# Ledger of designs, part 14: VH-VL binders against q8ixk2r445to577

Target 1, 133 residues: q8ixk2r445to577
Amino acid sequence: FFGMLQNKGLTDYCFDYNPPDENQIVGHQVILYLCHGMGQNQFFEYTSQKEIRYNTHQPEGCIAVEAGMDTLIMHLCEETAPENQKFILQEDGSLFHEQSKKCVQAARKESSDSFVPLLRDCTNSDHQKWFFK

## First folded at step 1 (VH-VL)

Design o44 (framework fv_cosibelimab)
Fold by ESMFold2-Fast, scan of step 1:
Structure o44 (fold): chain C 133 residues (1-133), chain A 120 residues (1-120), chain B 112 residues (1-112)
Amino acid sequence: as target 1 above (133 residues)
Amino acid sequence: EVQLVQSGAEVKKPGSSVKVSCKASGGTFSSYTISWVRQAPGQGLEWMGVIIPILGTANYAQKFQGRVTITADESTSTAYMELSSLRSEDTAVYYCAREPYSYGKAFDIWGQGTLVTVSS
Amino acid sequence: NFMLTQPHSVSESPGKTVTISCTRSSGSIASNYVQWYQQRPGSAPTTVIYEDDQRPSGVPDRFSGSIDSSSNSASLTISGLKTEDEADYYCQSYDSSTRYWVFGGGTKLTVL
């Protein structure tokens, strides 16, 4: 799968990655932004290694979650995907993070009107259901 | 500091075409989308279309489909807007504008504008 | 498809407060962020508000934006009016169905 990774519950929002410094591709939080249908910063690839890759720019980035954290951060992709970079996209649209045993949920960033994907206990909420457009 | 610098004013005959350039200086051109917006004398802003330089894909407002083509040359960090079958009502200032995908920011940098006059 | 409707002109005295509305014709105004641009004669537009209510660096706090879902409108409020605030102001929002940017018709602000 590849394309824009859109949320079923927060229907106008897609995974988006645009770091503050255009010369620094990794190390920043993945956000949710209005789906624009044009790819680029919203273009992600779901790989056979269960990675969510951002490969619009070099070096290629892979979404990861650090131990004990709930935010999705862009890391450098590795030749063999580490466990913190593995997500299972299930048939019901759930995006399951294997290492933490939690699901990715569209959530409002605290104290703002911004939205971000966060790890939460798995539920049947449409805010935890994702699909590629 | 990124700036968008546009080509100079043009005077064209009805039925001809015009190609306006928009060069990004400073920063990485491929990290942004470039939209084109026009403004006829005494009128408001009208969105024409957008190009995603790294993908080479473009989207156009319905009114301009079939007449406008937006392209980009990443090697020179330059976007182009070509408008064909020119009419007198196409007389306008044409702006390019940058959209970074930073949260909530739409158009953060605008070009200085290019006046295109269509007259017999 | 939707339109954004603004008053053609507003005027107010220096030091006073003015509010410019931007009404969405169909669909919720809150469905997509609203930006506000300032354009002085002979100049390109500049951003004064983005993401409904955020100010770019360098824009004074006299400028504020808000959304009112009950009237389906966004508003730009400028307090402590100064003569340099005289300009045309445009609202803008994104139409997810067409993937087009939509501009309001513009409002000419005159400071007496």
Scores: ipSAE 0.007, ipTM 0.560, lowest interface PAE 9.8, mean pLDDT 84

Design o45 (framework fv_cosibelimab)
Fold by ESMFold2-Fast, scan of step 1:
Structure o45 (fold): chain C 133 residues (1-133), chain A 120 residues (1-120), chain B 112 residues (1-112)
Amino acid sequence: as target 1 above (133 residues)
Amino acid sequence: EVQLVQSGAEVKKPGSSVKVSCKASGGTFSSYTISWVRQAPGQGLEWMGVIIPILGTANYAQKFQGRVTITADESTSTAYMELSSLRSEDTAVYYCARTGYYRDSYMDVWGQGTLVTVSS
Amino acid sequence: NFMLTQPHSVSESPGKTVTISCTRSSGSIASNYVQWYQQRPGSAPTTVIYEDDQRPSGVPDRFSGSIDSSSNSASLTISGLKTEDEADYYCQSYDSSTRYWVFGGGTKLTVL
């Protein structure tokens, strides 16, 4: 799978990665932004190794969650994918982060009008359901 | 330096179809999209649609939906625009133009244009 | 779902400054970048301004772009007018809701 990773509950929002510093591509939080159907910053690949890759810049980035955290950050992809970079896309559309036992949810960023994907306890909410388009 | 080279002028009869090509020279389509924009004699620029080659997806302006098909062949770095059920009002110069994948990207490289004349 | 409106024509003498406006009918002009394209007779368009106020390499600093949120418009300003500036100028923006590229109607600049 590849394309724009769109949320079922926030129907107009897609995974988006647009760091402010072009010389430091890695280390920033993945956000949600209005889907525009054309955007290097919204183009992701879901791999057979259960990675969510950002191929727009080189070197390629892989979404990861640090132990004990709930935010999705862009990290360097590795030859052997570490467990914190693996997400299971389930039949119902949920993205399950096996290492933390939590699901990716579209959530409002505290004290702002911005939205971000965060790890939350798994529910049957449409805000936790994702699909590529 | 990347150039977009379009096929030559065509004269078509009403009711027929035309397929215009746009070939990237000196670069590839891998990190770009290709839009098609037309201009009737003495008129302004009118956006028709776009193809995102690596996704194989296209989007079309409402006015042209059902009559226009935009495709791309990445192996030859060539995009195509086919317009069917031609009318005299379709007489125009047709341009291809390249944009990047990020939102609000500008059209940085344009083809030279292809004149399509529809007459009986 | 918006239109960009430009004046049909504008004229000015060599050496003077001219400004061409581009007004967005709905939604904020600042919601998406505005580009400006120059088209001389018989030629394909070329970019003179991108991302509201940036100039491509090779475009002289006499060309500048700006956004005015209060009038919901973008402007292209050309100072020190030269005869080679005679052309049609088009503004263009992106509509995120439709995923359409929207062009203004174009402005014919005459330098006399």
Scores: ipSAE 0.005, ipTM 0.525, lowest interface PAE 14.0, mean pLDDT 84

Design o46 (framework fv_cosibelimab)
Fold by ESMFold2-Fast, scan of step 1:
Structure o46 (fold): chain C 133 residues (1-133), chain A 121 residues (1-121), chain B 112 residues (1-112)
Amino acid sequence: as target 1 above (133 residues)
Amino acid sequence: EVQLVQSGAEVKKPGSSVKVSCKASGGTFSSYTISWVRQAPGQGLEWMGVIIPILGTANYAQKFQGRVTITADESTSTAYMELSSLRSEDTAVYYCARAKQPDFTHPFDYWGQGTLVTVSS
Amino acid sequence: NFMLTQPHSVSESPGKTVTISCTRSSGSIASNYVQWYQQRPGSAPTTVIYEDDQRPSGVPDRFSGSIDSSSNSASLTISGLKTEDEADYYCQSYDSSTRYWVFGGGTKLTVL
């Protein structure tokens, strides 16, 4: 699957990765922004290794969560996906991060006008349900 | 520091229209959505519609579709709500309220003082 | 679209705890954030709880919010009631299908 990764609850918002420096794609937080339908910084691929890949640049980035953190960060993809880069896209639209046993939720960024995807305890909330458009 | 200041009370006849203003001071006007919410005497809050400058669009509750128009003038930091074909049932206090862009799914953080519109024969 | 149902009125004595419910008629209450507003007579509403359970700066920790998915309801709980808490309280959520804001009918809190 590939395309815009859109939230069911925040229906106008998509996964978005727009690092400040185009030459440094690693280490920055994935955000949510208004879906623009033009791909580019909102274009992601869900792979058979359960990765969420950012294919707009070389080298390819893979979304990861570092131990003890709840934010989604862009890392370099590896030949064999490490556990912190694996997300199970479930039939109901939940993105389950198997290593932490938590789900990706659309949430407001603290002290900001921005939304971000964060790891939270799994619920049946539409804010935790995602689909490719 | 941040204030939403609304125009004064209006008395209108049935069939006429009214245009209420909401001037924002403090903060960046274009960073916020402006909703209009009314409250009839002794009744609850009723959402009427919103203008979303970042999307260039306005959206209206079904009950008011075809009668309400919400606009914004960024040069004067003022939002407007015009309601046409007035009926006595439209007698209410009309509030403007803001929410942050793109944070329009979250709370209205500031409200205007309200404008009483009385519709009588 | 959906409706949010609140009790018309609740009352309690100073120092006690009161809970106001907000029940969603269709779809999950957890589908979108719930906010709570306080409105005193002659005044515009002010936010006391946002994003289900968050408090704005300046709102006492006596105010708390919660979600109960089993009853499809949100609740506003006010502990240590003071006479100044007497007001109308409104819950609000967002309907993603219509892109409308939905308010509950409001609850009049009387502090005896």
Scores: ipSAE 0.005, ipTM 0.570, lowest interface PAE 11.9, mean pLDDT 84

Design o47 (framework fv_cosibelimab)
Fold by ESMFold2-Fast, scan of step 1:
Structure o47 (fold): chain C 133 residues (1-133), chain A 121 residues (1-121), chain B 112 residues (1-112)
Amino acid sequence: as target 1 above (133 residues)
Amino acid sequence: EVQLVQSGAEVKKPGSSVKVSCKASGGTFSSYTISWVRQAPGQGLEWMGVIIPILGTANYAQKFQGRVTITADESTSTAYMELSSLRSEDTAVYYCARDTYRSGYYWFDPWGQGTLVTVSS
Amino acid sequence: NFMLTQPHSVSESPGKTVTISCTRSSGSIASNYVQWYQQRPGSAPTTVIYEDDQRPSGVPDRFSGSIDSSSNSASLTISGLKTEDEADYYCQSYDSSTRYWVFGGGTKLTVL
């Protein structure tokens, strides 16, 4: 699967990665932005290793959650996906983070002016349902 | 960087149509959207619509639906805005504008220089 | 689905600070990013603030943006006012429900 990863509950919002420096793609938070249909910063690939890859340029980035955190951060991809980079896209659209046993939810971060994907306890909320378009 | 250059001023008769061009240079034309915004003399900015070349789709503000058509020609990196059934209230400066590469829809940069369309007999 | 309301004019002396508000009529101002554009007479608009509080390269740090959820408003603040700041200022946001860009009515800044 590849394309724009869109939220079912926030229907117009997609995973988006806008690093402040194009030459420094790692270490910053993944956000949610209005789906613009242009690929680029909203183009992701879901791999057989359960990674969500940002492979618009090299080196390829992989979404990860650091221990004790609830934010999705861009890291470098590894030959064998580490546990903090594994997300199970389930039949119902839930995106389950294996290491933390939590689900990715579209939410407004307390210190943010925008929507972001955050780890939350798994529910059947449409804000935790995702699909590629 | 990316620059938008619009066609020159037009004087049109009531009831006619006008087609304004917006030529992009620099950057990747298919990787951004182009919006059209007008400004009547002494008035504010009014969004008319957008073309998303990579999707081949255009969306229009309700006020202009039925008489505005926005198109794009990827081979020439040019967007067009055609407004039909012109009346004196359509006298305005028409701007094209592009989003930045990072956020798509989130801001307009750069803007074209504007095209004055005057509708009079 | 919503309107953005700005005062139609504001004035202040050189060297002082001015704040221009942009109030959203329906839904939260924080639901979508807010941009601010500067337009001098006879010129196309240019961006002075994007994504609520970010400055494009070349825009001086005396320009700043903020969001106030309690008043459902965005604000553009210009400190150390200079004569060249005289212009019309427009806020802008995206309406996800209609997929329309919405502009505020504009504020004429006079520096006297």
Scores: ipSAE 0.007, ipTM 0.548, lowest interface PAE 11.3, mean pLDDT 83

Design o48 (framework fv_cosibelimab)
Fold by ESMFold2-Fast, scan of step 1:
Structure o48 (fold): chain C 133 residues (1-133), chain A 121 residues (1-121), chain B 112 residues (1-112)
Amino acid sequence: as target 1 above (133 residues)
Amino acid sequence: EVQLVQSGAEVKKPGSSVKVSCKASGGTFSSYTISWVRQAPGQGLEWMGVIIPILGTANYAQKFQGRVTITADESTSTAYMELSSLRSEDTAVYYCARYPKGYDSSYFDYWGQGTLVTVSS
Amino acid sequence: NFMLTQPHSVSESPGKTVTISCTRSSGSIASNYVQWYQQRPGSAPTTVIYEDDQRPSGVPDRFSGSIDSSSNSASLTISGLKTEDEADYYCQSYDSSTRYWVFGGGTKLTVL
């Protein structure tokens, strides 16, 4: 799948990745931002390996969650996707992170009025439902 | 409801170029990718490349690098595949196929009817 | 980077069950989803299985898919075989290292 990954509960917000340095696209947190569809910041590929990839132009990044953490960060993609980079997009729109057994939820960033995707216990909340636009 | 309609058969000379079109109807054109797949007479399916209209990018199989160009025109909901420096081995039926962004579909869900390109002297 | 190998042909009688294999030459078959396409003579392919074992709407439950990591292969199984199932079947997977879609060589299913 390709496109903007939008939240059902936080209806105007999409996955967004805007690294401070174009030459170093890994190591930063994925955020949620108003869906605008401009440039490459909001366009992701969901692959047959269950990866969420950031664009196809540069050395490609893959969204990952490090052990013990709940934030989604950009890592380098590998030939065989490691378990921390695998997300199952379910029929109900839930985005299930296999390694942690948790779901991706739209949440407010700590000490901020900004939003980010975070791992949380799976619920039937619309804030845990995602779809490609 | 969704349909991919391709341009008609072509007969070309070796060394020339061919441009095949694939017009999508039903659904939002920018919401999916379009791949091109060819099949030589009596042979199997061979993937050539893909255009991602929403990103404006294309990716090609190594075998076709430098000879194939895949483009899309969102205003007409049409994807194009141009193959240059044609050889007799390029004689094949060329298909366009759609990969949607919907989470209940992770496959080539619709295919064009195919375009026969014959390369002969 | 990898190839998918299928038997060239398979034959079986109506009402029986047939299985077509698709073997990956390098890397794990489970690393990427496998799809199966049916192509009848003179027609474009249509999908019968996606994401290893899922059926599109309208595909009868006689069609099923599976993965066997020990043989590094995927399989398409068609039970209650009907003459209308006679077609070429292709497996397909994605090579994430090259960003290429890879097709198997195809299997001709004859129903006699």
Scores: ipSAE 0.007, ipTM 0.515, lowest interface PAE 13.0, mean pLDDT 83

Design o49 (framework fv_cosibelimab)
Fold by ESMFold2-Fast, scan of step 1:
Structure o49 (fold): chain C 133 residues (1-133), chain A 122 residues (1-122), chain B 112 residues (1-112)
Amino acid sequence: as target 1 above (133 residues)
Amino acid sequence: EVQLVQSGAEVKKPGSSVKVSCKASGGTFSSYTISWVRQAPGQGLEWMGVIIPILGTANYAQKFQGRVTITADESTSTAYMELSSLRSEDTAVYYCARGSRYTDYYYGMDVWGQGTLVTVSS
Amino acid sequence: NFMLTQPHSVSESPGKTVTISCTRSSGSIASNYVQWYQQRPGSAPTTVIYEDDQRPSGVPDRFSGSIDSSSNSASLTISGLKTEDEADYYCQSYDSSTRYWVFGGGTKLTVL
């Protein structure tokens, strides 16, 4: 599955990755931004290895969550996906991070008008439900 | 090229604390990780912890949890390691080391500081 | 939680080839990258191999790294051994379950 990964609860927001330095595609936090429908910084692939892949640059980036942290950050993809890069996209739209046993939720960044995806305890909230458009 | 320059040697009393600095010169600071590694006389390398400045997060080896604090000041491109409740067995050379990228959480260190000798003596 | 085990010491004559092993006690050696550091007496460590088998700029091609999944180990091989290669060598990997950098115990290389 390819496309823009959109939130069911924050219906205007999509996964977005726009690193400030074109020579360093890895290391920054994934954000949520208004869906523009043009792909580009909002184009992601969900792979058979349960990766969320950013295909815009080489080497390709894969979204990961460090153990004990709650932010989604861009790492280098590996030939065999490590556990911290595996997200189970369930039929109800939940993105389940099996290593932490938590779900990806659209959340407001503290003291800001910006939004980010964060790991939170799994609930049946629409803010934890995602789909490719 | 990037160089890590550490503060000078210190002699401390048991029960006190020490704060070692590590200044990055010649490159980007915030997007890289800084680890602290110590080496007691005649012993091997022992990892103490890491700071990832852009995430505002630090992680510590279990042995040092509660005694070590790693911080970073992006305005001065300087990382700090503070170790409290010092004991004689904390006598060691303390190194800071940079991950080459913020993903060096999985990788190694590409630039090492010169080391800071901390002696804990009565 | 795993340990990396290295031989305490190895020795070899100038011009020969030496191999230093680094064995992971649990979990696959291939599940995380392995780095190798060289530390000469009185000096800070320097990186001689990163990401299993890559050499930093300035490191001679006499240094090579490899992974052997069957023995669950990484190896550092130094060919054309020189007296200046005398040093302690440390392997290092990452433990995703603890989020710790794990160092091997170190190997003292003597060139006889």
Scores: ipSAE 0.000, ipTM 0.504, lowest interface PAE 16.7, mean pLDDT 83

Design o5 (framework fv_cosibelimab)
Fold by ESMFold2-Fast, scan of step 1:
Structure o5 (fold): chain C 133 residues (1-133), chain A 121 residues (1-121), chain B 112 residues (1-112)
Amino acid sequence: as target 1 above (133 residues)
Amino acid sequence: EVQLVQSGAEVKKPGSSVKVSCKASGGTFSSYAISWVRQAPGQGLEWMGVIIPIFGTANYAQKFQGRVTITADESTSTAYMELSSLRSEDTAVYYCARDHPQLTEYAFDIWGQGTLVTVSS
Amino acid sequence: NFMLTQPHSVSESPGKTVTISCTRSSGSIASNYVQWYQQRPGSAPTTVIYEDNQRPSGVPDRFSGSIDSSSNSASLTISGLKTEDEADYYCQSYDSSNHYVVFGGGTKLTVL
């Protein structure tokens, strides 16, 4: 699958990666933003290795969650996907992070001025349901 | 208590442009989407587009693509809607409306008072 | 590109119950939430129902919303009608495929 990764509950919002410096694509948090339908910074690929890849820039980025953290961060892709970069897109639309055993949820940041995907305990909430458009 | 206060009525000639303002008072401006909705005399509500102020990105209804521009100035907590190439069919009351910050789909909880734009020669 | 269709007008006596329908032309009415707005003459709209059946603070429990999959419609029901309920009522949903907000054509409620 590839395209814009949209939230079922927060229906206008898509995964978005807009690093402040185009010369450094890794180390920044993935955000949610209004889906614009143009691909670019909202274009992601779900691979057979269960990675969520951002390949608009080189080197390719892969979404990861560091041990003990709940935020989704852009890392460099590896030839063989490490466990912290594996997400299972399930039949019900949930996006399950294998290493932490948690689900990706659309959430408002503590400051309330933006939305971000975060790891949370898995629920049946539409905020934890995702699909490619 | 959040209120949206819009600029006053405008009378414009065909072919000109109009820019309507919508100022948020009494609450946080950047943490919610602001939509523009119009209503021609005796007609229903029609959605024009939306902006999230902090990101400066707007989405528009296909009907208005190329004619409408929605912007925001966070320093003054004000959203703007500019409509160009005005025709008599653009005569309407223009509303700004806040999307409820805790709901999962568009649900407007606060509306501006409306701005009447009349297009006549 | 779906449409929401409402009756142009409805009327009923004070104290009675009225129901206003909102029918979706394509796709399931349950695919997206439905909101209902009340607009009195000379005023901006106000919300009476959100997310199909929820009432905002301050809206009396005489107002209720429901979804009927058999008719592919949402309904706004107002019981114990009062003269101050006279207004235009608009349903609204969201078209996820085309990323735009859809309003129904509006229903004028007259309380006689």
Scores: ipSAE 0.005, ipTM 0.520, lowest interface PAE 12.4, mean pLDDT 84

Design o50 (framework fv_cosibelimab)
Fold by OpenDDE, second read of step 2:
Structure o50 (fold): chain C 133 residues (1-133), chain A 120 residues (1-120), chain B 112 residues (1-112)
Amino acid sequence: as target 1 above (133 residues)
Amino acid sequence: EVQLVQSGAEVKKPGSSVKVSCKASGGTFSSYTISWVRQAPGQGLEWMGVIIPILGTANYAQKFQGRVTITADESTSTAYMELSSLRSEDTAVYYCARHDYYKSSGFDYWGQGTLVTVSS
Amino acid sequence: NFMLTQPHSVSESPGKTVTISCTRSSGSIASNYVQWYQQRPGSAPTTVIYEDDQRPSGVPDRFSGSIDSSSNSASLTISGLKTEDEADYYCQSYDSSTRYWVFGGGTKLTVL
């Protein structure tokens, strides 16, 4: 699966990554932004290694969850996907992070007018359902 | 350097319309939102509306709903604010202001302002 | 929908400290970031505080912002007041429900 990763509950919002330097794409947080389908900031790929890749640039980035965190951070992809980069996009649309055993949920960034994907306890909320568009 | 350059001062008759432009340079136009804010003489700042250029979608303050139209041309990196059915109370300096959705730092860049005078 | 209320004016002598309040009428002041803008006569506003308490580059550390949830207000504090600080100051926040930007009424700061 590839393309825009859109949230079902937070209508019209998609995964978005906008690194300050296009040549240094790792270390920043993935956010949610209105789906626009333009540029490269909203193009992701779900791979057979259960990675969510940001493959607009080389080297490719993979979404990871750092220890003790609930945010999605861009890391470099590895030949073998590390445990903190493995996600299961389930048939019902839920995006499950294997290591933390939590689901990715569209949430409001604290004190902000912006939104971010955060790890939360898995529920049946549409805010935890995602689909590629 | 990021700059927002607005069109020149306008003198309008009541009932007419005015369209103010705001050209952005030095940055990625489609990555930000553009708001319009006006300030009547001796008064405070009043938010009128906002557009997301990349989406072409605008949101307006209720006060101006139906009378204001905000548009953007990505090819020229220019935002526009058109206000119709002008009244004397619309006499003000109109500002465009940029907001970075990713940083949430408020309005980080402003246009120089455009004076619109409505008089008979 | 909420309003931000500021005092109309404040005044203080050079070298002193002044505080300008910004009270939100409904909802929590902490729900969305508060910005502060400085506007000198004949000029466009410029940011002096963003995200409640952050200073843009070029803004002296004499300027500080804070949030007080108990009073549901934000405050701009200017220490070591200088003549050049004389200006109008506006607080601003975002209403997520309406997607409106909301400005306070502004405060005229006079340096005596």
Scores: ipSAE 0.052, ipTM 0.728, lowest interface PAE 2.9, mean pLDDT 92
Fold by ESMFold2-Fast, scan of step 1:
Structure o50 (fold): chain C 133 residues (1-133), chain A 120 residues (1-120), chain B 112 residues (1-112)
Amino acid sequence: as target 1 above (133 residues)
Amino acid sequence: EVQLVQSGAEVKKPGSSVKVSCKASGGTFSSYTISWVRQAPGQGLEWMGVIIPILGTANYAQKFQGRVTITADESTSTAYMELSSLRSEDTAVYYCARHDYYKSSGFDYWGQGTLVTVSS
Amino acid sequence: NFMLTQPHSVSESPGKTVTISCTRSSGSIASNYVQWYQQRPGSAPTTVIYEDDQRPSGVPDRFSGSIDSSSNSASLTISGLKTEDEADYYCQSYDSSTRYWVFGGGTKLTVL
């Protein structure tokens, strides 16, 4: 699976990663932004190791959640995916983060109008359902 | 403070082209998208296309594909809309409008509009 | 691909409440956020509602937005009508399939 990772409930919005320096792709938060279909910042790959990879710039980035956090951040991909970088894309469209036992949900960022993907308790909400387009 | 300032009114002949500018002040130019919207006399708002400066890419409504080109110059914080093969039905006020790349709100700031008259 | 349909005009007396509808022709109205813009003669549009029901700073609470999935429409409601509310009102949504912004045809509000 590869392409734009779009939310079923918030259908205007896709996973988006816009690093401030194109040669320094790690350490920043993944956001949600209007799906534009132009690739680049919104082009992700779901791998057989259960990674969500950002391969538009080198070195390759993999989405991760740090211990105790609920935000998705970009880490360097490793030869063998660590547990904090593994997401299970389930048949119903939920993205399950196995290490935390939580699901990725489209949510408003506090004190702003922007949207971000966050880890939340799993529900049957369309805001927790994702698909590649 | 954010402000979008457009170039002045134009009178053009059929078959010619027009290029309207939209200069942004306040904020980082690459942090938002610029759409172009036109309004013919007594008619509604019609979306023409958008430029996403941070990606260097533009997308156009089907009706205008092949005739419209939207560009951006980050060094001057200016977006441009060029419409070619002008017809009398292209007579309209042309607006630029901003959508913040990191916010989910719609068009938060609009230019003042540029009247383009196409007549012989 | 979808269209947004608004009534051409509505009118009401000062102090009363008016509701302007915006109906989506295909796909769910709830699939994409709806914005509402106010345009006075000779002026550029300004936002009165964004993301279905949110008000920008400075917009009075007399303006409210709502979504009705059963009629596949969004509505802009203006209570306590004032003469300065006379304007054209446009709804807008994003079409994820085309990556186009779509405007409704506009509604002329007359307060008399």
Scores: ipSAE 0.071, ipTM 0.715, lowest interface PAE 6.5, mean pLDDT 87

